VH-VL binders against Uncharacterized protein Os08g0218700/LOC_Os08g12160. Designs and how they scored, part 1

Scores and structures below are computed, not measured.

Target 1, 194 residues: Uncharacterized protein Os08g0218700/LOC_Os08g12160, of Oryza sativa subsp. japonica (Rice) (q6yue5)
Amino acid sequence: AKEEKPVVVLPPAAAPGEAPSADAAAFVRSCCDTALQADRDGSSFCYYHLLPYAAFFEGNQVKVAEVAATILSTNLWVYVDQLRKVQGGAGKGDPNLNACVDDFSVAAGENITREALQSLGRLAAAGNGKRSKEDLENAQKWIKGVEKPYNGGIGKASGCEIGYLFTYSDDLPAQKTLGYTFDTASSLINHIKL
Structure headers, positions and changes below count from the first letter of each chain, unless a header shows other numbers; Kabat numbers aren't used for antibody chains.
ipSAE, averaged over its two directions, is called F for ESMFold2-Fast, E for ESMFold2 and O for OpenDDE. V2 adds 0.75 times the mean of E and O to 0.25 times the DockQ between the complexes of E and O.
[cut] marks letters that were taken out.
The coordinates of atoms that the task and the answers printed are left out; those that the model quotes come from them. Centres of patches stay.

## First folded at step 5 (VH-VL; framework fv_firastotug)

Design a11 (from a1 with heavy chain G102R Y104D)
Fold by ESMFold2-Fast, scan of step 5:
Structure a11 (fold): chain C 194 residues (1-194), chain A 120 residues (1-120), chain B 108 residues (1-108)
Amino acid sequence: as target 1 above (194 residues)
Amino acid sequence: EVQLVESGGGLVQPGGSLRLSCAASGYSISSGYYWSWIRQAPGKGLEWLARIYYRGSTYYSTSLKSRLTISRDNSKNTLYLQLNSLRAEDTAVYYCARHRYRFDWYFDLWGQGTLVTVSS
Amino acid sequence: DIQLTQSPSSLSASVGDRVTITCQASQSVSSSYLAWYQQKPGKAPKLLIYDASSLATGIPSRFSGSGSGTDFTLTISSLQPEDFATYYCQQYGSSPWTFGQGTKVEIK
């Protein structure tokens, strides 16, 4: 049986030329600065990429994390596709590339991604209700899974080392944004208040 | 496998500029990681100076940021550090080093270092 | 800034000894973001331990780390001839990331 790739949906972005309110923009800046404390590079990336969604957040920090996580999941999905195309062509027989396909396919897996995004959605919807520790832990589990293949060769056995994929860099454009989108989502999720 | 080799050290004059190079082999500096410069004065401890993300974003030590520029040349797979207004206290072994990712600012790969001596 | 103080500043040990080095932080290190390095004369530092207790790739299992908050420990269970070196702790829980002053492990 055939399976469709999971649909990942972002809220509407501002139209070209539409500026967010000063308050909405300041909220995005504040969330990014708080989540990426002492990391100027990451805070700037976070602000730039989440600013188009500023009107959607409505002062809710979890909505900021939810959008960041959605962007990361899309980036991972595209990256796995690119890795598989290289695996079938220029990278055929490369053991490091094969390890990266395996590791990132697990990280981009439908079930763990869906559970994480649904958990973030529930946390965002809680409002005056109690935010679930279990929902936060589900999102954090997903982030740790993504981090493992990106870590390649540092601590835990993953098999993948993305730096050795430089010979395929023109065929892996999604790799160029993967680190930024991971940092943004990871930091925002880890700063959610229960 | 992966190696970092620093160069550009030696005896340099006070008040001038210093430009160090770090050539990477076996791995592309444009493909991942953060890349840092760290120095160690003779007989002293380690001091982090600056880092560059593989996408180009930079971050500097607050005490030295007015005198430091970190950069890279992807075509040469080489990282650079420029230090201006040289003083005797800049005498140190300068290392380039790699760190993994945000919140993982520990260094898993180091070059051999290049000695810079600043004297008149 | 978080200041890291290592103790002892130096120690003498024999091959086969258990060696313990401590690193004390002036304030709590978030998420146990602490690493240990080994440095031999004329060489670059080498990563031994990260996240307080995780062994770096290629490092012998005789090295171990433990601790959280303000108190961290590096242990070498059975000292080998190649282990005579200076050891440094580093925290990365808050910027600027800082290093301890070092502990020299000498033969004697």
Scores: ipSAE 0.011, ipTM 0.466, lowest interface PAE 9.6, mean pLDDT 82

Design a12 (from a1 with heavy chain F103L)
Fold by ESMFold2-Fast, scan of step 5:
Structure a12 (fold): chain C 194 residues (1-194), chain A 120 residues (1-120), chain B 108 residues (1-108)
Amino acid sequence: as target 1 above (194 residues)
Amino acid sequence: EVQLVESGGGLVQPGGSLRLSCAASGYSISSGYYWSWIRQAPGKGLEWLARIYYRGSTYYSTSLKSRLTISRDNSKNTLYLQLNSLRAEDTAVYYCARHRYGLYWYFDLWGQGTLVTVSS
Amino acid sequence: DIQLTQSPSSLSASVGDRVTITCQASQSVSSSYLAWYQQKPGKAPKLLIYDASSLATGIPSRFSGSGSGTDFTLTISSLQPEDFATYYCQQYGSSPWTFGQGTKVEIK
């Protein structure tokens, strides 16, 4: 209700059966390997999920981060929708679930998401050496906002403990993907050079 | 290449204390992940002991919390496990391992382990 | 706590055999949050499968996982000499994280 889903679209993906150029694919591989260094599974997730957009990147690593952030944004609002359905049904009256709905709704909210994605768009358009520190900080602030409710360990730093939602896991299919899309977007954003 | 190397094991008498180290190379332990200590007694399965989040939060097995301390030194890129009031049942190979946060509590990187023997 | 029981505790097999190892949980494992590890003598465990059926990077395709709820299976379609090891399942659908007791795959 209070939080509207942001109006965002992914750039054109390769048509089914179309392969990217060797150079475009190699660029995606390089960006993912650099951002996720020592994380083999995370780097592979990054590569295979961003590969459909390889032609869009044009050697620009900020465009890679922008697409990853857009995918995370989409996964977040799908997850919030799933959380709200559980809140109205099987999870009714669960205070941890209520905290998670509130925290993820804020993270997935229109204004903060729109500002972060627009900031990444400006960074991508600015070219090397002209990128705004403020725009990078906006994207990083959004990522920190997502990280707060996402931390699924038994942590004292969050009202939402995503690990306690395991009782509802069958009703929360986006939960499995959320971590990989978060790691991909976070790592790529943090590797943007000013 | 990323690797974890444990050290500090050996023979210890019952009632003693031991400090295990896990030196990380090829990445910074302050950059992400949870970092765990896991042990395996001879001929037995694996038992999780403690974890530390890259931002510093620590978590312990409830049965062992009073005898264990997990810590780190970011300047040395090293994780530690302090064991107090050692018993014969603490005899095990102790592993340092990495796992993602969130719902990803499977372990994608392990050290080679260090043997701790508690005996007179 | 979810207890994991592996069957069999040990088995003897020949190179080329199809090997099946099961992991049974005392309670349902949410969202198939289950992993399989391989451990060779004197070595650390190595991740093979996560989320019950997802093959870890660099692991040969002869390894596969399946199952949901309380019953999970690791299959090796054509056993190779390097596959003689002990295999462990681990659940992460519920705190605390727990491991099975292990299944030893030995040469016949």
Scores: ipSAE 0.022, ipTM 0.592, lowest interface PAE 7.8, mean pLDDT 83

Design a14 (from a1 with heavy chain G102S W105F)
Fold by ESMFold2-Fast, scan of step 5:
Structure a14 (fold): chain C 194 residues (1-194), chain A 120 residues (1-120), chain B 108 residues (1-108)
Amino acid sequence: as target 1 above (194 residues)
Amino acid sequence: EVQLVESGGGLVQPGGSLRLSCAASGYSISSGYYWSWIRQAPGKGLEWLARIYYRGSTYYSTSLKSRLTISRDNSKNTLYLQLNSLRAEDTAVYYCARHRYSFYFYFDLWGQGTLVTVSS
Amino acid sequence: DIQLTQSPSSLSASVGDRVTITCQASQSVSSSYLAWYQQKPGKAPKLLIYDASSLATGIPSRFSGSGSGTDFTLTISSLQPEDFATYYCQQYGSSPWTFGQGTKVEIK
């Protein structure tokens, strides 16, 4: 190892009926500011959507899977909504795309590892800063592993590659599947230019 | 092997209607894909007309939407295109074609086409 | 609507020649969502290239595509007798999906 990587400390889960901790709020803000542009003009919109899910970071594998699935489904639905707006509603009545998003989100949650979650957290925290090649590879491996379950069935026919939007890479199939260009210098999930 | 076979073309009078069929074999049209109609006027390029998703959603060319109806019969594994208020400009070879993804509109399978001639 | 203009409208070539056909879009094609088709007289079009540069299944490697934005190219590296046909580009970056007017590749 040449240089020590930052270890992302997952925020503690809130107890039932509690507001999320300041650490959980800060983590969600960092993810929203760097990983996803839920609305082109609004990191506050992203923050609002992801904050409730920070409460599930308990450190056990089941809760980690639930958090990953929830974050992915929320973020994928936001991208689908943005796509529909720009395309004049093209695809908004497409149940195959809806099924693809739902199936991918479930599989993503089932296949997240602690290493992948740490890599995603470090990438989100880096924003437009220098991103680790190992973290990008771990994120890509996780997303590719999730997409693979759909390759033989309905998901393959429907083009369930949208999940690759969660990784930073110009080589990912999701960019081609959605028909949108990414800024290579932007955060983990670039704002899509249509 | 998956095949598409169009039928229903021929000579049609201006102001009339046509109903084209596209019989699929080797694959159930209710199992996947988008299914499209595309036409080609004599000596001209290709023009996309309409598509139907295997679960039923339909989409149309904006210039022709008021005159087009795309439909299917899953029991016959057949796609249909109804075109109303026919004009001489509707003279073309009509193809049915398949594409895989909602936002990937390249056509990997085509029928052989059926000629429609609109004249008095 | 995005209009696609192919150049040349026709060309004459010999077996073994390198053939280049261009497709120019009136506005930028999102994510290089552009396909190329081959059509022989009396036959349906056949997919050659999709996503500007991806070779379709069963298509010989002498066919290649390139380009982005408004300028796209189909290249046949060594023309064969079966390649004499009309070639069409198609964009699917935005609705409505539009096709070029075609380029006829004729025997010299």
Scores: ipSAE 0.000, ipTM 0.435, lowest interface PAE 15.3, mean pLDDT 65

Design a15 (from a1 with heavy chain H99E F103I)
Fold by ESMFold2-Fast, scan of step 5:
Structure a15 (fold): chain C 194 residues (1-194), chain A 120 residues (1-120), chain B 108 residues (1-108)
Amino acid sequence: as target 1 above (194 residues)
Amino acid sequence: EVQLVESGGGLVQPGGSLRLSCAASGYSISSGYYWSWIRQAPGKGLEWLARIYYRGSTYYSTSLKSRLTISRDNSKNTLYLQLNSLRAEDTAVYYCARERYGIYWYFDLWGQGTLVTVSS
Amino acid sequence: DIQLTQSPSSLSASVGDRVTITCQASQSVSSSYLAWYQQKPGKAPKLLIYDASSLATGIPSRFSGSGSGTDFTLTISSLQPEDFATYYCQQYGSSPWTFGQGTKVEIK
């Protein structure tokens, strides 16, 4: 079987021990607090994980969403790799695990991810000028695709029930961060104004 | 600030029914999370009763599922718990709480609780 | 079901004391999916620690959690007057989610 992984590019992170400027840090805090309004833990996760990229954002909220989306896409692919390893070992023959591998593989797919990230890149480049509704919708469609398997097979008689993967939790370390990276990316994308 | 406020407690008769409400403010209950009911009998620990997913799926404690119904009204941003066939053992403070949605389940936000006393 | 047993059930302490509360699970808690809550009389529980060792937002650094598998601890490094309360552990590694019986921290 052939494996194709999306090509993901993050901006340079701050060097170890290098603090961002007060203004750059405050901007990240503001974006996280606004997007994850009334979600204290989610806002803190957002701030902590995006702070290393603070210099890249330059007051542009769409760049914050773009980096968050890139982190989510990386986490999704790592998660799929972990699911596939369990599928070949401890989870062999588990129909729920097989459904979850299928659903998350679609969500982590190269073409869908590339289109969403390219759309966010175009929105970021537009700044406060012309922002494409089509580009925002592309990013939102991707997020809805991720939400479906992540939130556990809602509306399906058969399919991925992610809660039943708890039997494999020690083999799925990316599962711990998936919720936070999803919340961060989803909330920031949904707060982009046209 | 997100707040949960329970109401509907008080003195109720054995064999009767009870409907508790949990009004959420600062966050839409239809936008995320699992939303749970948890009770605490006087001097005892916490007991999970039921949860509702933000998209509508419901889950119940197996020992109580025949007597419990969890529901919501998204337009009022309010959660409900219906408890039937009340017994003295149902005397407790009833809390509503927000659970992380998806694969994680810890309670990051709680209401103040409402006391239910089942006695005649 | 995973049963959680807290030890001690109650303890007496003075301001400035180091307080340690343990939570023992009847089965291994996957991925250290364990939380700690504080409850003051007449009030709702408040999240302190999640994922065994992660400090919740707004919680003072004197609170810390540790452990994995079946053995977990909550430590308060220097007890303050506002810390007299009942503390509960909760696991979310296996359905149904279960709570410990609670540990009451009382004034000595």
Scores: ipSAE 0.006, ipTM 0.496, lowest interface PAE 10.2, mean pLDDT 82

Design a3 (from a1 with heavy chain Y104E)
Fold by ESMFold2-Fast, scan of step 5:
Structure a3 (fold): chain C 194 residues (1-194), chain A 120 residues (1-120), chain B 108 residues (1-108)
Amino acid sequence: as target 1 above (194 residues)
Amino acid sequence: EVQLVESGGGLVQPGGSLRLSCAASGYSISSGYYWSWIRQAPGKGLEWLARIYYRGSTYYSTSLKSRLTISRDNSKNTLYLQLNSLRAEDTAVYYCARHRYGFEWYFDLWGQGTLVTVSS
Amino acid sequence: DIQLTQSPSSLSASVGDRVTITCQASQSVSSSYLAWYQQKPGKAPKLLIYDASSLATGIPSRFSGSGSGTDFTLTISSLQPEDFATYYCQQYGSSPWTFGQGTKVEIK
């Protein structure tokens, strides 16, 4: 119901033992290398996690960004679930943790995530036609919302500093991949051409 | 190919201030990394000083917080460290270093270091 | 602050020897967030191992790390001439990040 994870759907992944075409794989490598300039680990993460969807992209960089955003949204929801478990246990009463639950819940929330993914879907469908500046801005706004808690928020609105969650690291395994999925989606979205 | 190069070291007077620079080449500091300054006194171990996130959040060693400022200039692809009220104990090689995301606060890229000597 | 104590502080070894360095933390290090660095005279430290046991890119397989909680180990299975250096452990499980005092590996 309302407390359940957002429904997000990835395109079909390659079957086990099914390799993408050389052209499809090269396209993914090019998109990842371009978006994650000089970050070999980030580019490799991007490549290997998006490679299963290579046939879906059809030379369309916006489709690559859309799949990366969908993977990020899934990782964010898992992370929020982990944060809430800590909030009910070891982290009970921690104001930084409470701020982080609030901030990541907004970023992972069904409405804001759905709006961003729908905007990316519309940009992808437009192809070489008219791409909406408003749709790109919607996706970028969502990414900036995620970036705030990920990179540490200070000031009255946020209060979430993810680095101060060190104490709960064993209870937050999704935290280890959060940066890579964020950077991949953010970089690919910011490389979309109108 | 990819490098961090520190500068601004040298002989400085006690009670003065220093401003160190760390110029990145072969990549952009705006590419989504976060950064620290670390020092090493002659013949001694490593001491973490300060970190800055890509979006500007800063954190400092508690013992030095009142004397340190870490900053960056994306247009110059450069990181900075300002240290005030210098003492002989601040004599050290100062390094800038890069971290990874998601609690990956190990240092995967280091500059060559710049020597700061504090004496009259 | 978490204090890291390395043992031994120095050792003498020959090429081909198995070298073991330990790092003991004053408190448990969360998620095995412990790294090892190699430093040669006049040079910056070089990352060898992260997350206690993960080998950094480009580092020879003779280097390995293990441990959890408060006890961590760096092992060099067959010491090479280029391995004579000082080795440091670093924890990033809690702020502030801290380093061990270093272990100097000298030629016998």
Scores: ipSAE 0.007, ipTM 0.498, lowest interface PAE 10.9, mean pLDDT 82

Design a5 (from a1 with heavy chain F103W W105Y)
Fold by ESMFold2-Fast, scan of step 5:
Structure a5 (fold): chain C 194 residues (1-194), chain A 120 residues (1-120), chain B 108 residues (1-108)
Amino acid sequence: as target 1 above (194 residues)
Amino acid sequence: EVQLVESGGGLVQPGGSLRLSCAASGYSISSGYYWSWIRQAPGKGLEWLARIYYRGSTYYSTSLKSRLTISRDNSKNTLYLQLNSLRAEDTAVYYCARHRYGWYYYFDLWGQGTLVTVSS
Amino acid sequence: DIQLTQSPSSLSASVGDRVTITCQASQSVSSSYLAWYQQKPGKAPKLLIYDASSLATGIPSRFSGSGSGTDFTLTISSLQPEDFATYYCQQYGSSPWTFGQGTKVEIK
């Protein structure tokens, strides 16, 4: 258990007005279209949110997945912070909100998240033929954990009913974004070639 | 480009069982998404039956859980639905469909459907 | 289970008319947890609207959705001949996911 959160850093985004090369932009679009095939809205979200990092990817699809996972991780922590703020204010005493804070806090777990991001970093660095199946499985296990709170009440009860959180929708702006960042990260991770 | 094709329908006997297949092309079912079975009785509305996560976890309609098994074969890129103890009310067009991760449980891709008729 | 009731069960309208279809839930559903589908005879359903008001990609702008709580509406601002179909609402705010009984739109 650590008293301080590990530092998680996105690569520098392009400054406003700095366009990526046509090749770099085409690579991002190809990765997003392949991972989110037939999901045009998801592919579009993927493209526009990863485009600022296009120069960093250098033709490496695992780097695209790594950045997407980092964005998901950040969005998940922001969402947990928003839930906790509502818990202390507008939602004080709401048992469903309390259950959701608990479930998403577990999903946002510091050690599991750091291990998954480090695994993706190793996969990105390894290149073709040297990518670890164990590292890919670590990233996929993390994605399964992040997805778990959304499926509470379908199959197994989790205690958190996501639909009731829309009572606080104005206080939870990360809620819809979290779904898209999850789709992007999970789809790109599942398209990593070993 | 991404297509779902259902098969295995036809005339089946009351009390028997059916096994439906849904062959996916243009996308690997092991790469992502949730994959569901949904049915529609003649002249009636849609009823969700079961879904399987790309990792293999399964979820069922409470009313049919004891009679349903959803499964997949990743090597054949195919989804399956087994329904036991067939009754006349199981007569329907059966669709396979896909939805995205998170709380987005709407269906953006559907197969054409396969008709199952339960009769002597 | 949340029961969805659509109104009307059927309607006839002229090309160019504004058509509204209502979906009422037996208990509160988040405005973001409702979808609308179009189904033409002999075909699978096609997604039109998700999260109550978000237009699915490739769907004409004459389709729109609105609503919250227990009351949701699908609107077709200027009905076209190709809009002959049955329309279904679906909630995904709680398990099991449920669909409305459908609204048949017949063009005069």
Scores: ipSAE 0.012, ipTM 0.514, lowest interface PAE 8.6, mean pLDDT 82

Design a8 (from a1 with heavy chain G102P)
Fold by ESMFold2-Fast, scan of step 5:
Structure a8 (fold): chain C 194 residues (1-194), chain A 120 residues (1-120), chain B 108 residues (1-108)
Amino acid sequence: as target 1 above (194 residues)
Amino acid sequence: EVQLVESGGGLVQPGGSLRLSCAASGYSISSGYYWSWIRQAPGKGLEWLARIYYRGSTYYSTSLKSRLTISRDNSKNTLYLQLNSLRAEDTAVYYCARHRYPFYWYFDLWGQGTLVTVSS
Amino acid sequence: DIQLTQSPSSLSASVGDRVTITCQASQSVSSSYLAWYQQKPGKAPKLLIYDASSLATGIPSRFSGSGSGTDFTLTISSLQPEDFATYYCQQYGSSPWTFGQGTKVEIK
């Protein structure tokens, strides 16, 4: 809705003490290891944070990417809210912080987020049929938008340099989670096969 | 297997320059990460020297900024450190290390190190 | 720059002992962005703990980290023969990244 932030919905997580099947757990590990093969800690983050949703994936790698993207979207909302609080307080008047608020707010926008998640849903539904190149490109476009602050201010007069936000780290608890959820979602989306 | 291997150490003359290499294997340096050079004088602790972002930004230790150049060659999958105006105090084992940027500046992968001795 | 001071500089311990190493920062380390490394003679450092308390992949559960602000601790709950090494803390909450001077854990 245009008056409200987009709603993002995760499938039910396993209850405490409920273990996924060995096959379901092995599938999550395989997806994470393949997507993040050069990144041992990132692969482990991927595995442990997606494991609660293992029963939902049903051997479909696109569903793994879809859940990762949904988690990233939620984390972006939390992070933007934290950035705006810093902007109104400790970071007031910081031009780099202002650029970062702008960049992350665009990435977290209702329309771009909704269309990316819907595109991933269509790709997941077409798992045994023809997958749309346009749907994959739409999800990848969203990820490039989120990645924009991570590229730093190279060649950009007013761009976000996210590394300089470490001054405000105590006020940005979602910052750590954002990095891992971004790496997880980006890598899994880029491993979707048409 | 992901790996970093340093080379270029040895006995070098005071007042000259040294160039160390760090060859990455099992992944591409053009597709992500941040890399740092860290040194350790014999029997002493670790000192961070410089870092390079995969898209080209460089950052240097304030005390060594005027004497350091960090660079990379994507086609050779190799990182470099050039240190100018060598002094006896530059004698150390030099490590190449990988870290995440922007939020995770701990070092998750290290090379074996290469010994540089600066002596007349 | 944030200066890190480790205590003790060295200690002697026996297999099975509980070992505690502290790292004191001259200024508050934002978001507990502090890591611990193990270094054996002639080898590169190995990551043990990141974000003050998160265990790195493949590291035994006998290693644990805690702390925030200016006071951080690395604990080895039951020292093994392979744990005799030098341990370093590192902060990444503020540039430049800095290391402690090291704590040597020696055989008693």
Scores: ipSAE 0.039, ipTM 0.605, lowest interface PAE 6.2, mean pLDDT 84

Design b11 (from b1 with heavy chain G102R Y104D)
Fold by ESMFold2-Fast, scan of step 5:
Structure b11 (fold): chain C 194 residues (1-194), chain A 120 residues (1-120), chain B 108 residues (1-108)
Amino acid sequence: as target 1 above (194 residues)
Amino acid sequence: EVQLVESGGGLVQPGGSLRLSCAASGYSISSGYYWSWIRQAPGKGLEWLARIYYRGSTYYSTSLKSRLTISRDNSKNTLYLQLNSLRAEDTAVYYCARHRYRFDWYFDLWGQGTLVTVSS
Amino acid sequence: DIQLTQSPSSLSASVGDRVTITCQASQSVKSSYLAWYQQKPGKAPKLLIYDASYLATGIPSRFSGSGSGTDFTLTISSLQPEDFATYYCQQYGSYPWTFGQGTKVEIK
């Protein structure tokens, strides 16, 4: 049975044509450059996709990580929906695709996503010295759960080799951005200061 | 600057095995990227053989999977390709290459290549 | 398998010339997943273009790519001395990934 899509909500984006303040934009650039220092393309993806939410961050790096995590969650469920459509059509009978649908459905699941986003919300609300290691670990555990199907074969239980899903690429437009959204969220989460 | 240097090529006999090495410098192979082996037969196009992700998962050409093993030694910062049951058709220049994202099967860094000749 | 045929197989050109190389696929390349590479004698291959039209980091703007479906083009708007090389196309829209046979750009 198909699992219910997680309910995820992004903060309001900037109005069309409205530029963020220089300070707000500089903050997003700094967060992205720090988290993805060795990856110029990933840093640019991070900057331009998080820039619309710059006013929301208010100098709080955890809020940047939270928005990135929400974007990843949305991309994951769009990807699962696309995988299921392929499973019913072009990919019907492909055991690798079937394993990938199962694995990504678990990773994109409502409960694990909600718990991770709630943990990031608590970290964002906490002042200096109040940030919980347990909340950071919850967010990191979710990221590791996403990486498991993305990496295929880790832990031996999965039959999903995601590299072979490229045969369905025209039917999986979310696939190309999965790496960018994953790297952005995981890097920002791992750079949260306690 | 990241550089890749292949070695282990030369003349080998049909039915034998080869083990090629790809030494990386300027970057730790355990820190990122996807790493592939690609070959080019004389006068032919390039052919992708195998890929390893920096966290350990491996992928193989379906036509060659039974004869290929891709591996790495993080302490030596070196990638390996083992090819068994060599045939004349395996004569090629073998390249080591990398790419950044899982579905972006284009390669942003290549080694110089090492020639393997399979001769009776 | 998708067969890629490059045309011409070789050409002679002068510095300042506009050079056009085509890559024809035997079947449609999904999502325009096509890359172009440059290889100089004794040197490593170098990525020029990916996703048919996107310029790789550090590549001069005189290089451009276009096309979709079965017909793809690499253009060098004003050939420079360092551009004499062999150029290869690669599709990654369908497994197995395939490469063209190469186009050698030689000095006239």
Scores: ipSAE 0.012, ipTM 0.498, lowest interface PAE 9.2, mean pLDDT 83

